# VHH binders against q9vm92r272to629: the designs that were tried, part 10

Target 1, 358 residues: q9vm92r272to629
Amino acid sequence: LEERMAFIEDYQQTQARSLLLYVREHQPAELISENGTIFSTTLDFALGKVKKMVRHAEHYSLDDARIKPPTPAEIVENQTFMVQSTDVLKSNAKFKVSEKVMAEYARLAGLYLDQIESLRPDYRWDGSRNLWILKPGYQSRGIGIVIRSSLDDILQWTSNNQNKKYIVQKYIERPLLIYRTKFDIRQYMLLTITDTKVSIWTYRDCYLRFSSQEFTMDDLRESIHLTNNSVQKRYKNKTNRDSRLPKNNMWSLDQFKNYLRIMGAPDGSWSKTYNGFKQNLVAVVMASLDETELLQNAFELYGCDFMLDEHYNPILIEINSTPDLSPSTEITARICPMVLKDCIRVVVDLPKNPTAAT

## First folded at step 1 (VHH)

Design d7 (framework vhh_8ghr_2)
Fold by ESMFold2-Fast, scan of step 1:
Parts: C-alpha cells; sequence; structure tokens
Structure d7 (fold): chain B 358 residues (1-358), chain A 124 residues (1-124)
C-alpha cells in the first residue's frame, strides 16, 4: 500500500461517519443502558471529526499537502475513539447517557451527516460497517478480491500480498437491490483522441449482472458481494433467491426498464440514470487528462461498472481498460460483438473539420 | 427474441411497383430504434436505401431512390413498409430489413438485427 498514511486517515474518518450513521438510524432508547460502557465523549469526538471534514471539504486548494502527522495526544485520542466506536458498531456496546441526551446526539449526527453528504454525495451510500474492498492492482475479473472491515486486517492483507499491489476502496454498503439481490451495470465507453479534440462516447445499450445469493451484510463472501460473471458462474443460485431473477444472472436493458415500470419508478428514471453515467464518465476522464500528455490519433474501449442508489443515481465503481468481451450469456453474446463493430463505425463516422481553403 | 420478418419481394417489369413489409417482434418501435432497408445487388456493396424513425416519423432516402421509394411504419402493427414505384433494372437486389440505432451519443446509425432478405428482380 504506497498510500498507507492517507488510507489510515480515510479509515478513521469513515469510522466517525459510521458511528454517526449508526446513531442516526437507531432509536435513542436502543442505544443506551444504565450499565453502558461508552460515554458521550466518543460521540463528541465523532462529531468533531466530521465537522473538521466539512471545513476541509469547503476549502479548495490546488496544492493540497499530504496529511500532517498526528501529535502523540492525537494518536491516543484516535486510538481511544477507534476502540470505543468499534465496541458500539461490532459488539453492541451501549452509551451511558440519558435518552434525552442521546436524542440530541442523534439530531446532531443527522445535521452533520447532511452537511458532509451535501459536499461529498458519494458518502450517501456508506453504511455503518466501515467496509473496504481490496482488489489486485492488475485486472483479474474479480479473482483475488476480498472485503475487510478491520484496519489491521487490511494492512496485514496488503503486506502479505505486496507482489499483487492491491488497491483499497470503500465498499458501497447501501446499493439499490433488485428482489433483495445485489447487481451492477456494465456500461461501455469509447474514448477517441485526435489532433484537435478528445471525445467521450457512451454506448446506448448495457446489461445488469446479479449475485447468485440474496444480499446480506452478515456474510461477506464473494458469492454475495462480487457481481462479476467469472466469480458468480462458480456458484449455484441459492434456493432462497427470488425466482423472478434470471438463472444466468444477467438482465438486458429492456428487462431492467420493464422492472422499473412494474415497480412504479418515476417517468424518466432510466434517462436520469443514463445521463448520470455520461456525467460521471466525462468528469473522471476530464479530471485525468493532461493537455501536454494526450496520445494523439488513438481510441480506447472501456468497460465501466456502476451500481445505483435508491433514487436511481449511478455510482461509478470501476473503469476497466481491458473489458471482458467473451460471450457468457445470451445477453453478452449479443452485446459484445456489437460494441466492437460500433467502435469501428465511430472511427469511420468522425466528421472532417472544414478547411480554410473552402 | 428480436426478429425481423420480410415479405413482398418478387419479379416485376420495369416501371412496375412492389411493396415490401417488415414485421418486427421482440421490441417496440421507439426513438431509440429505427428501421432501415438495405440492398445488395450482384457485384456491388451494400446500400442503405431508406430509413425511418417509427415514433418520430423522420425519414431519409438514398439519392438513387429518392422520389420513387417511400418508407412508412405502422406502430400499432409493429411493421415497416417500403413502397417501391417506377422500378428500374438497376433496382434488382436482395433487400434486407434491419433495425438501426445510435450506438453512441451523437453518431450515425448502426444496424444490430437483420431480416433474412427478400429478392427483388426487375426485368422485362
Amino acid sequence: as target 1 above (358 residues)
Amino acid sequence: EVQLVESGGGLVQPGGSLRLSCAASGFTFSSSYAIGWVRRAPGKGEELVARISPSGGSTSYADSVKGRFTISADISKNTAYLQMNSLRVEDTAVYYCARSYKPWLGTSYAFDYWGQGTLVTVSS
């Protein structure tokens, strides 16, 4: 992990948000006990941490420096907070405060979370588990991916697997589910670079990939949480899985649109989702481009993976520069060859710029 | 699931008329999809002769058939038609019905599903 210190800070900030999410989402009476072992100072620390994050997010600096090393006092405070908050989140430890005081902390937690989520919309799909997904640095189609919640486990895993150069990402704990089952959406993107411009194209068709088992946070196995077909094809669909889901674990776009109609989604939900795909991909590509480093007269096909939130807003998970184009179902057998053919058509159909001579 | 079934081809004399039909199943006519008629004459490449966006009624024609051919669609029957008038020997070809779509935002149409083709022979 080359960015160890930055990750540790991100993990600790996520822990503070996780505690506040937990407090917001439980009744005050459920969080307290006369024999409680957790004191209000733990909540004060979490609120202070999130307030600091809000101030930092409000500032814009092109020269954002690396995280400043914590003082010895700060290290102790962080360690105490981590122990106490983990006892709450993982061991159901109770606060030793009155119900009225806990209700006020729940109100403040909601206020502070709303503030940071308005500045960091990606935080809205986080839960209270502080889960991270660890992926090999090379594209492996889901092979070797693990989910961890413990900071020590994450650091130990990356140390034991240094040769694979693992990437650590926050796990999306609150995705939209279809019939209680996790899915993602494969969306193709074509990037073209010419002497005069960079163009970003999003394919009009896409497909959904389902897990073989119902979603649960109580079990972190890959058969539940990794929607890649190369992972899912190794598992049989569980008997308790909703029978309306496909046996081949994929839906076409048309099947998803039909689902939206059946569920009574607002008119324009798919158009909103598709426009969101375009906006997310344009933002990522433009943020990654350096004018002086553009490779001229090139094109590249990307496979982009999205999840959705409860409002059908897209969440970009990953962009793959070597997308799997093998026919694994009826859907991929149809879509993947068409994408390849249509890449060639874009290159042929690019308009010629008018010359000054005409 | 998606199928295009063609009918109406045959032998006609120069100056005659034919109407080709393309019955679509497995999808509905929408702004995301259009229907095109593509022909292949012996010894020549493929030529797109006509295209229609069924939901919008927008049409386009190749210069070689403009004024003689008319494309139309019946949304209720999910069927597209190519009315061919004033047929010439040069119109002899296999005519394919094809579903067209814009594969990428801002680009020209591509074709993803094709009918079996129907032979049109114009001879005296």
Scores: ipSAE 0.013, ipTM 0.302, lowest interface PAE 8.4, mean pLDDT 80

Design d8 (framework vhh_8ghr_2)
Fold by ESMFold2-Fast, scan of step 1:
Structure d8 (fold): chain B 358 residues (1-358), chain A 125 residues (1-125)
Amino acid sequence: as target 1 above (358 residues)
Amino acid sequence: EVQLVESGGGLVQPGGSLRLSCAASGFTFSSSYAIGWVRRAPGKGEELVARISGSGGSTSYADSVKGRFTISADISKNTAYLQMNSLRVEDTAVYYCAAGRYSTFWQSPGQYDYWGQGTLVTVSS
């Protein structure tokens, strides 16, 4: 209930940012028409909404945690804004304002978006489409993942699939790309639980997996947007995809490090990324363990999938409890046996050396 | 409709200077856009050499060009520039102008939304 209200508010805030982003990214002359059906009040509403978001983000000492139900007047204003902004974003509706007035709104949109994005860096990955990704819990192989833009569709999907405990989160419309192509990074993790001790082991090597075609938001097909290997292995590479990308759709860590040097990434970018993998995984594992599991001996191997932002910060996509260890490329033929050897080392050594578990 | 057009490339001797220009049409450079120059030499990958954000003009440079190259943008003329001084043989490459919608961060080439056709710079005696 409370979570539903929070989501609806987030969806509406995202719509306001989406409209301003759209206005910022188009020429004023392209946005207007003498026969336009959208008026300046729609832009005023969006600017007001984003300005409130900036104010809340700036004032950490204020009690902004309480979610209050909207008033009847606010409900009507929100509904009017949703209809009008959707006509602009999805139906190419035009504003009935002068080019000079539109240029001023574009300037203000840029200013307010710069302000909120400075306070919320994650917002820089959002585009103008208000897209949401719905995932079954963290332990999935990409099965059942869907992308939705409609509030009603999202609420209906979660209600119809209650038993799968879906996670609803903003779709990253602007991920870090390599040669205009989406990728993820496979990182292996071994979790061991002995007596009362929990240990997380991350394999020092990893590999990148590329989408079979160039990234585009004009098409929401899973072959473009879901880089998980269980999805991508069903698709052939497109002929107009960048020829510098490997035909087997994988890069070794060494190839990625070389790419970072060529692209002028800051020194220490990979070390930052790898440390971020460890921090993300520790946080997720510690939040997921219950007392019953902590009292029993266990070991489990996970395949963890990450994307990167433009600062090389990792974004955890998925944790797979049944990772594919079959050799599908030269890269996996090298890495997968070494992961298995490390698992054997930990399992054999743990009973003899308690410090091997750290 | 959206287009970036580079100019100013050519042949120059080691130690010489060139100024590259990038004229935008179909969209306007604004405080919300980042503008970058990316180069590609034969047999080498792409390298982002310089980047500028719109408002406030925060700039960043690859170590290979730092102190020698200067990026700037004139929003009123909708044009970005790369001033290249003390040119070396290793600077020989096709230079691309690129514009992206992240205003404050260093970006990989894959993050840029709009690209020019490229202009050739040859540094040779």
Scores: ipSAE 0.000, ipTM 0.243, lowest interface PAE 15.8, mean pLDDT 76

Design d9 (framework vhh_8ghr_2)
Fold by ESMFold2-Fast, scan of step 1:
Structure d9 (fold): chain B 358 residues (1-358), chain A 125 residues (1-125)
Amino acid sequence: as target 1 above (358 residues)
Amino acid sequence: EVQLVESGGGLVQPGGSLRLSCAASGFTFSSSYAIGWVRRAPGKGEELVARIYPSGGSTSYADSVKGRFTISADISKNTAYLQMNSLRVEDTAVYYCAKEPWSLDYYGSEPFDYWGQGTLVTVSS
């Protein structure tokens, strides 16, 4: 129940931000019509919602984090907003306001979006479509993953799959693309617990996984949006896909570093990205330990999936506790055995021989 | 005690060749870390020119040296090499052999944990 209420609130907040993003991205004259069916009250609602988010992000506390059930009046207001904002975003409905009034709303939208995006940097990657990815909470290899935009569809999907554990997560609509193609980065992490001391190890090598088709938001097919190699192997690469991309849909870290150099990325971009991986993973592990029982002399290898923003900042997408270590390409045939050997050094050899780490 | 000792530097004419050697002691090349060659010329910053993972053979090069320099490693001799061909005046620098941390980092690791003393390469008539 609480999880359902939290999701509904998150969906509604994302809808408000989606409308303001749409307003910010268009000229005022393009948003208005004398025959417009959408009124300023829809924009007032969205601004109020985002302003409340900014306030809570700035003054976060345990009490402020709790979701309260909406009042009957709030339910009606939310319902009206959802209908009106969806007409704008999906049916290109126009506002019945003056250009001067619309320009002022665009200014305020930009102001509040800049504020929330500075407090929540990942929000800069949201688009105006309010898309969500639904994935199994158990090991999936891309099986059962779907993308949905409708609140009712999402709630019905999770209800129909209640005997399966599903995770609902915001879809990243503005990922960094390479040659117009979506990718993610597989980063390995080893977690060890000895005498209740936690140590986090990241593997210095990684690899990129590409979609078989060029990225587009006009088509939500898994062949475009899911970069998992077991999914992508089912699809042939499109002829119009950039020929510089690999036929096996993977790049080594060295190939990515070469790409950064060719594209004129700032010196140290990869070091910044890798340090960002480490910072994200440390934060997640430290947060998780407070909620779980510590086991003495435990160890576990994780496969961590990241996307990047336009500034090469990492966005953690998921952590897999049972990563696929099979040699699916030349790259994984090289990397996966080395990861396993290095895990043995940390877990088995290091306690007996401290120099095994060198 | 980890040590990296460079040799093979010297004076060479433009278009000539030199082979630098990096003899390692105190650790084994059949490990999960890279060995790199970093150069520093007067008035210029440090440039990583080549890197190798000795076991597995993965190599990378700076654009300035691609096609001219080749990095290799002899695991049995615990020695890395930088073969420098078609040398240019702009290649004049002190060349350092450097060891990266092993492939699983503990949070907070430095990019290179051990450096050699450097060997001077002068490309001039």
Scores: ipSAE 0.017, ipTM 0.339, lowest interface PAE 5.8, mean pLDDT 79

Design e1 (framework vhh_h_nbbcii10_fgla)
Fold by ESMFold2-Fast, scan of step 1:
Structure e1 (fold): chain B 358 residues (1-358), chain A 129 residues (1-129)
Amino acid sequence: as target 1 above (358 residues)
Amino acid sequence: QVQLVESGGGLVQPGGSLRLSCAASGFTFSSYSDYALGWFRQAPGQGLEAVAAISGSGGSTYYADSVKGRFTISRDNSKNTLYLQMNSLRAEDTAVYYCAADWGYSETYPLSEDEYDYWGQGTLVTVSS
C-alpha cells in the first residue's frame, strides 16, 4: 500500500516535470491559442510541484520525510492537474494565455528544471511522455516487458499480473541514437570475492546492440525499444533503417570508435564513457554489500547493459548475473572467449585464491 | 579521495640507475592490489608514453619496448607504494614520470593512458652528463 502511494506520488511529480519539459522545449507562440482550453493554473501547479521537489531535495531528512495522505481538496487539485496536463502532452491542447505570459512560464520552467536536474542528474534522461517500463520480477530475456504511460494502465497491469511480481521503472526517453536507431552497450564485469575482500574488474572490450527499427516515441513496440539480441533477432530490419547499420544488429567497440571519429565527437568521449561504466558499477556493488552474503573464494561474471546520453554519459539499465556467452555473431564469437580468458588470468593473479594454486 | 604522489626523480648520468616511488593514499592496504598501476612519461614537447604497468593482483607486469630489460616495475603492499627501478639510463629517458592508477583490471590495454582514472603530479628525471 505504501509502495502504491509512493509510486503514485512519483508518477505525479514526473507528470509535473514532463509538462515543464514540454514548455521548455517549445516556442511560446506554439503553446498558446485564442481558443486555448488550458489555463495558467495548470502551469502554476506544475511549477509549485517542482519547486517543492527542489526544496525537499535540498533539505530532505530521511527520518523526517513522511508521505502524508492528501486532503480531499488536494486530491481534486491533483486530478484536475492530471487531466489538463495530459490534454497538453497527449492531445496538443493549447494554453489560453498571452505569448508574453507563456514566455515567462517557459523561463520559470527552465529555472526550476535546471535546479532539480542539478540535484537529480538522472532526471535529464526523462522526456515529456511520462513513460514507465514494467519488467517481470524474474528474468526472461525481455519476455513480458511492457511500456506504459497511463497511471491507471500501470496500476491495472501490476494488479492483473501479481503472480509475476512486476518491477516498475521510469523509461529512458532521451537516449543517444546512432543513425536514428536505439542501441545499448554490453559491458562485462567480473566480481571476485576472497574471505575479506571484494574486487571489481571491468573488461576493456564491449559491443553495441541495435534495434531493428528507427527510434520513435510514437510507437512503443519492443522491436523499437528493446535492444536485447534475443528480442531483436526475431524481427527483420526495416527498409527505411539506415544502411550503415549492421544486418546482425551488433557493432564492435572499434566500429563505435570509428563512428565517434566520423561524427566529430569530442576527444576522450569513449574514455569518459568507460570511466562512467566503472563508476556506476562500483556504486552498485558497494550499495549491495550490506544486502549480499559474501561467497568465499568465488568469482561472478556479470553482463551489464548501458545506454548513453547526448554527452556520452552512461545510463545503467540492467545487470545480468547469467550473461549469454554463446557466439551469436562474429563479434560475440571474438569477445566472449577473451572475457573468459581475462577472468582466468585475474583469478590466477590472486595469491590467496585456491583456484590460482591448482 | 585517491591520491598518488611520485618521488625519487632527479639528475642522473647516462648509464646510471634511479628508483622512482609512488605513494598511494585513499586506498586500504587490502584495496591496493585491486588497482592496476602504471608508469607513464612525457618528454618536453612530446605526448604521454607508456613505460610499465603491473596488475592489481601483482601477478602480471607489462613493459614498453623502449624500456624492456632496463626497467622493473614492482609494488610493496606493506608500504602502499609502487616502484619503478630504472637501470642503464639513456638521454632519451629524460622526461616527467607520472604514476597512474585504475580501479579496474584489464589485461587487454594495460599500457594505454586512457585506461587510467587517477594520476600523480609527476616527477622529473633528467639524464645528462
Scores: ipSAE 0.000, ipTM 0.142, lowest interface PAE 20.4, mean pLDDT 77

Design e10 (framework vhh_h_nbbcii10_fgla)
Fold by ESMFold2-Fast, scan of step 1:
Structure e10 (fold): chain B 358 residues (1-358), chain A 128 residues (1-128)
Amino acid sequence: as target 1 above (358 residues)
Amino acid sequence: QVQLVESGGGLVQPGGSLRLSCAASGFTFSSYSSYALGWFRQAPGQGLEAVAAISWSGGSTYYADSVKGRFTISRDNSKNTLYLQMNSLRAEDTAVYYCATELYGSSFLDEPGEYDYWGQGTLVTVSS
């Protein structure tokens, strides 16, 4: 019940930010009409909601981090805002304000979004669609994952699927794209426990996995949005895709480095990305050690999935504790045996022979 | 700079009427659609409470339950002035009345924390 209330609040806050993003990203003249059905009060509500978020983010515990149940008046205000903002975002409803007034709202939207994104950097990955991804609580390899935009649909889904323990997360709407196509990066990690320390080893090689068609938020099909090879191998690559993308939907690390060179990425972009993988994985492992127990002199291999933002910063999507090491492409046929060999070197050979490669 | 100046306070007998005015400077009611305007009061020895508020467009209004039907909030965009008409005044209405504005929109008209700029206040005393 507490979690439901927290999610509803998060959804409503995301709707306010979505409306402001939409306003910021469109020309004022395109947002208005003399016959417009949406009034300035809808924008005022969105700005006020985001301003309240900024104040809460700046002040650690204004209300002791407790979510108060909304008053009847607040419920009505939120419902009115949801109806009107949804008409704008999904039905292209127009505002009944002057172009000059709309331009001022666009300026204020930019200012408020900049403020909240400065305090919540993860918000920079959000778009104007208010999309949520519903995942099974345990590893699924893309199976059972759905994307929903409607609050009612999400609440109905979670109520009907309580036994499956679904995780509800904001969908990452603004990932880095390569030739307008979504990808993720599979990075292997070996975790070792000895008498005196926990060690995290990241494999030096990795590979990219591409969607079978160009990225668009207008269509939520899994062939666009789920980059898992087990999902993507079922789909034919679309003819509108850039011909430089591989027919098997994978790139080696060398191919990605070549892409960075050709596109003029700053020197050291890959090193920055790889160091970011290590930092993210160290942070997650260290945070989780108190929740999991491992035997001394044990090891575990993980497959870690990342997306990148526009600055080549990694976004951790998933950690897979039972990674598939079977050869599914030429790239995995090369990489997977090497990962296994390097794991043996780290666990067996390195303690006896420091020159063993990892 | 944004400034709000209240006027119209004073001594009035129970059952009487009073009109408060709030003159705004440093911005215009017609140039920014994100302004919310409100009246708040603080009675002797008590905390700040919302009395009445009006959204920029005039489409949304708020009134505290204790003043509904007795007080009316209005604004004149051409004069850049906010008004509070207070009728059927009671001893419990005795307080310092503050005018406040929100420059960047407000999701809750009745929360003092939503308002960025405040006037210095005007005293209203209801006594016989």
Scores: ipSAE 0.000, ipTM 0.233, lowest interface PAE 17.3, mean pLDDT 77

Design e11 (framework vhh_h_nbbcii10_fgla)
Fold by ESMFold2-Fast, scan of step 1:
Structure e11 (fold): chain B 358 residues (1-358), chain A 129 residues (1-129)
Amino acid sequence: as target 1 above (358 residues)
Amino acid sequence: QVQLVESGGGLVQPGGSLRLSCAASGFTFSSYSSYALGWFRQAPGQGLEAVAAISGSGGSTYYADSVKGRFTISRDNSKNTLYLQMNSLRAEDTAVYYCAAVSGPDYEEWLRSGAYDYWGQGTLVTVSS
């Protein structure tokens, strides 16, 4: 029940940030109308929520007030805010304030968002839609994954599917796109445990997987938003999709490096991205692995899925402990057997020849 | 530049009423809802306690459980003045009452003294026979 309360609070805070992002991204004159139905109290509420988030981020381990149940007055105020802000964000409702007043709110929105984004860099990946991705706890490969925007829909979905133990995560609304199309990067990782030593090996080659359609937030279909090959191979590529993208929806690392060259990315951009993969994976493994519980001569292969931000920084979206190694394209037909071959070399040769670990 | 001045305190019998006023200068209540306003009190030998708060727009109010149903917070934007109407006063309400202003009207922040940027000098309310 505390998990439910914590999610509701996260949803409401994300709604406040979404409204301020929307205000920041539009001209004041576009947001107002003489016949507007939304009042300044909605903006006051959003600014107050984000200012509170700034204070909590600066003092993260303070007494967690978010665990407390809201008062009846707070419930009413949150409900009013949700209705009003949703009308703005989804129905293009207008504020009944002067342009000068709206400009001042836009200035304050920018200040508060800059403050929270400097403390929470992950918030830069969020848009104004307040979208959440719901994943079944027992499945991967995109099966059973849904995207929802409504608090009631999310709570109803998880209640109706309790046996599947759904995990609710904020959807990344502002990923890096290639030719206006969503992609992820499959990166293989081998974890070895030898004589209480933990070693993490990342395969030097990887591949990109593209959606079959141009990216849009106006349509939440899995063919646009889920880049898993098991999902995407069910769909025909749309005619409005950029013709430079591959028909089989995969790029090799060499193709991506060529794209970076064409786009004028700085020298070393891929090295930065790859080092970021390693740093993120080391952090996750070290945070979860208790050394006193290590078993000697253990190994495990993982398929790690990343997206990138606009600066080519990796965003880890999933780690799969049973990665699909089947040859689904010419790229995977080449890469997957080599990953298996290299894993055998590392696992078999490591104890006999330490240089095999390079 | 910003100043808050309380008035209306005094001696009153149990069961009586008082209205406190807080006159603001250096900023306006109609300036883009930039400030929420609150009332805090400090009884002899006790810490500072939140009493009531009102949003910058005046659309939302909050009250401590000890005063709900007895006290009413309000604002007059044309007079740049905050009010606290205190009814059914009890000996336990004896305290110095302060008005305060805070930017960013987070409802939970409105009841935290540490969140407030500007404070009045205080006005004494004594409830005694």
Scores: ipSAE 0.000, ipTM 0.129, lowest interface PAE 22.0, mean pLDDT 77

Design e12 (framework vhh_h_nbbcii10_fgla)
Fold by ESMFold2-Fast, scan of step 1:
Structure e12 (fold): chain B 358 residues (1-358), chain A 127 residues (1-127)
Amino acid sequence: as target 1 above (358 residues)
Amino acid sequence: QVQLVESGGGLVQPGGSLRLSCAASGFTFSSYEGYALGWFRQAPGQGLEAVAAISSSGGSTYYADSVKGRFTISRDNSKNTLYLQMNSLRAEDTAVYYCARGPDYSWTYESGDFDYWGQGTLVTVSS
């Protein structure tokens, strides 16, 4: 129940931000009509919602952390907002306000979004579609993963699949693209357990996996949005896909570094990204550590999937406890055996040469 | 074709400082498309010991426990040169210091991972 209430609140907050993003990204004249069916009260609601998020983020307290059931009046206000904002975002409904009034709302939307995004940088990954990705709690190899935009569809899907314990996550609508194509980065992590000591290692090499066709939000097909090799190997690369992308849909780290150089990324962008991988993974492992696991394994290898934002900040997508090490390309044929060899090196050589790693 | 040439070694008193340089030819230092570089040393009658290593971008460094806080490794990709700044030198730092090129990708940096080596430069810490 608490999880359901928390999700509904997240969904409604995301809807408010989505509406303001939409307003910020369009010219005032494009948003209005004399036959408009949406009134300024919808924008007032969205601004009020984001303003509350800013206050909560700035002045966190124990009392503020608790989700309280909404009053009947608040339920009605939320329902009205959801209907009106959805008409704007999904049906291109227009506001019945003057261009001058619309321009002022666009200015306020920009101010409030800048405030919340400074406190929640991850919000910069969100678009105006309010999309969510639903994943089965068990390891599925991409099977059973769905993308949904409707609150009712999401709640219905999770209810119909109670036995699978679905995980609901905000879909990253604005990932960094390479030549207009979605990618993720496979990053390996080694967890070593020696007595009471837990050590986390992030492998210094990685590879990128590309979708078989150009990214678009107008089409939610797997071939566009799921970069997992088990999904992508079923699809042929589209003819209109940028020819600079590899036919095997993978790049080595060196190829990515070369891309960063060509595109004029600041020197040190990769180092920032790699350090971000390490920080994300350390945080997740520390939060998830189970004392009973320490008694069973000397070491465990994980495949971690990341996307990047426009500033090359990593976005953790998932952690796989049974990563595929098969040689599907020349890149994986090189990297996967080296990862396995270096796992042995950490177990065997590091105890003999403690200065070999830091 | 690949060549690494060390310089900057010599006699220095305990507590003194010295800066070693390694000039590379036959390949280019690159922040995006490069190699890890390291310093190793061999004291008289001892085996080869890893001193410090640095990733292609300079974002990751490794140091031997014996030199942590005293030595700093750095690289200048525009000059194709690796450096080792050695401070608070001790008699036990006396050794031949070697520059080496290795893979940018590893959880560890060991001598066996490095494929090209310089001829070495002698550092003697004595009164």
Scores: ipSAE 0.005, ipTM 0.314, lowest interface PAE 10.6, mean pLDDT 80

Design e13 (framework vhh_h_nbbcii10_fgla)
Fold by ESMFold2-Fast, scan of step 1:
Structure e13 (fold): chain B 358 residues (1-358), chain A 129 residues (1-129)
Amino acid sequence: as target 1 above (358 residues)
Amino acid sequence: QVQLVESGGGLVQPGGSLRLSCAASGFTFSSYSSYALGWFRQAPGQGLEAVAAITSSGGSTYYADSVKGRFTISRDNSKNTLYLQMNSLRAEDTAVYYCAASRDFYGTEWPYDESYDYWGQGTLVTVSS
């Protein structure tokens, strides 16, 4: 129940941000029509929602509406907003306001979005379609993963699949693309707990996995949007896909570094990305320590999946506790045995020789 | 309530052809937020087998190896109907055929039966001389 209420609020807040992002990214003249069906109250509602989010992100509870169940009037206002904002975002419905009034709303949208994005940098990757990705909590490799845009569809899916303990996450609609194609980066992490000391080791090599099709938000097929090799190996690469991309849908780290060089990425872009991997993983591990038994000596190998934004900042997508180590390509045939060898070095050799750490 | 109703099943001789239809009600086909659709079959004493699937855009189709080159899946969004054209029928094609719909925009490209939310009652196809 509590998770359901929290998700509904998150979904509605994301709709408000999506509408303001859409307004910010279009010229005022493109958003209006003399025959427009959407009124300025829809924008007032969205601005109000984002203002409350800014206050909350500053660790201040200034409004009890976020804590208590909504009143009947608030339910109606939320429903009206959802219908009208959806008509704008999905059906290109136009506002019945003057261009001057719309320009002012676009200015305010930019102001409030800048404020919330400075407090929540993760919001920069969301896009304006309010898409969510639903993943089984214990399964990996793409099995059972779905993308949904409708609140009712998401709630029904989780209700019908309670035994699989689905995780509902905002879909990252604006990742960095390589040759118009979606990719992720598999980064291995070893977590060790010895004598209450927690240590996090990131393997120094990684690989990229590409979709078999060019990226588009107009088509939500898994061959476009889900970069797991176990999913992608089922599909043929599309004819119009850039021929510079590998037929086996993987790049080594060296190939990615070469791509960054030829594309003129700033010096230090990879170092920034790799340091970001380490920072993200340390933060996740430290946040999860309440569920980790510190008195138990243990080690665990994780396969961590990242995407990048346009500034080469890493976006953590998933952490897999049972990573696939089978040789699916020439790249994985090389990397996976090395990861296992290095894990043995850290776990077996480190207590006897500290310099054995990878 | 979403309902799928199959039709077109019956007795056909080996080498013959048959077209199955699946009429959908309670939801409408559209290019933006349409359902992915599939055909499954269950032969006597056997488990459920995926036969063919078609994505919401209609641009991608999947076929089981056993029917590839013989069966064609198609959809008509204006008629809210899914079709399965079956050619060069064999005795092993004898089964109850089910149409199924998924509200999953991309996860139905590979026809997992667990990904389909709505199912028809089935139509019997018998291939016999």
Scores: ipSAE 0.000, ipTM 0.248, lowest interface PAE 15.4, mean pLDDT 79

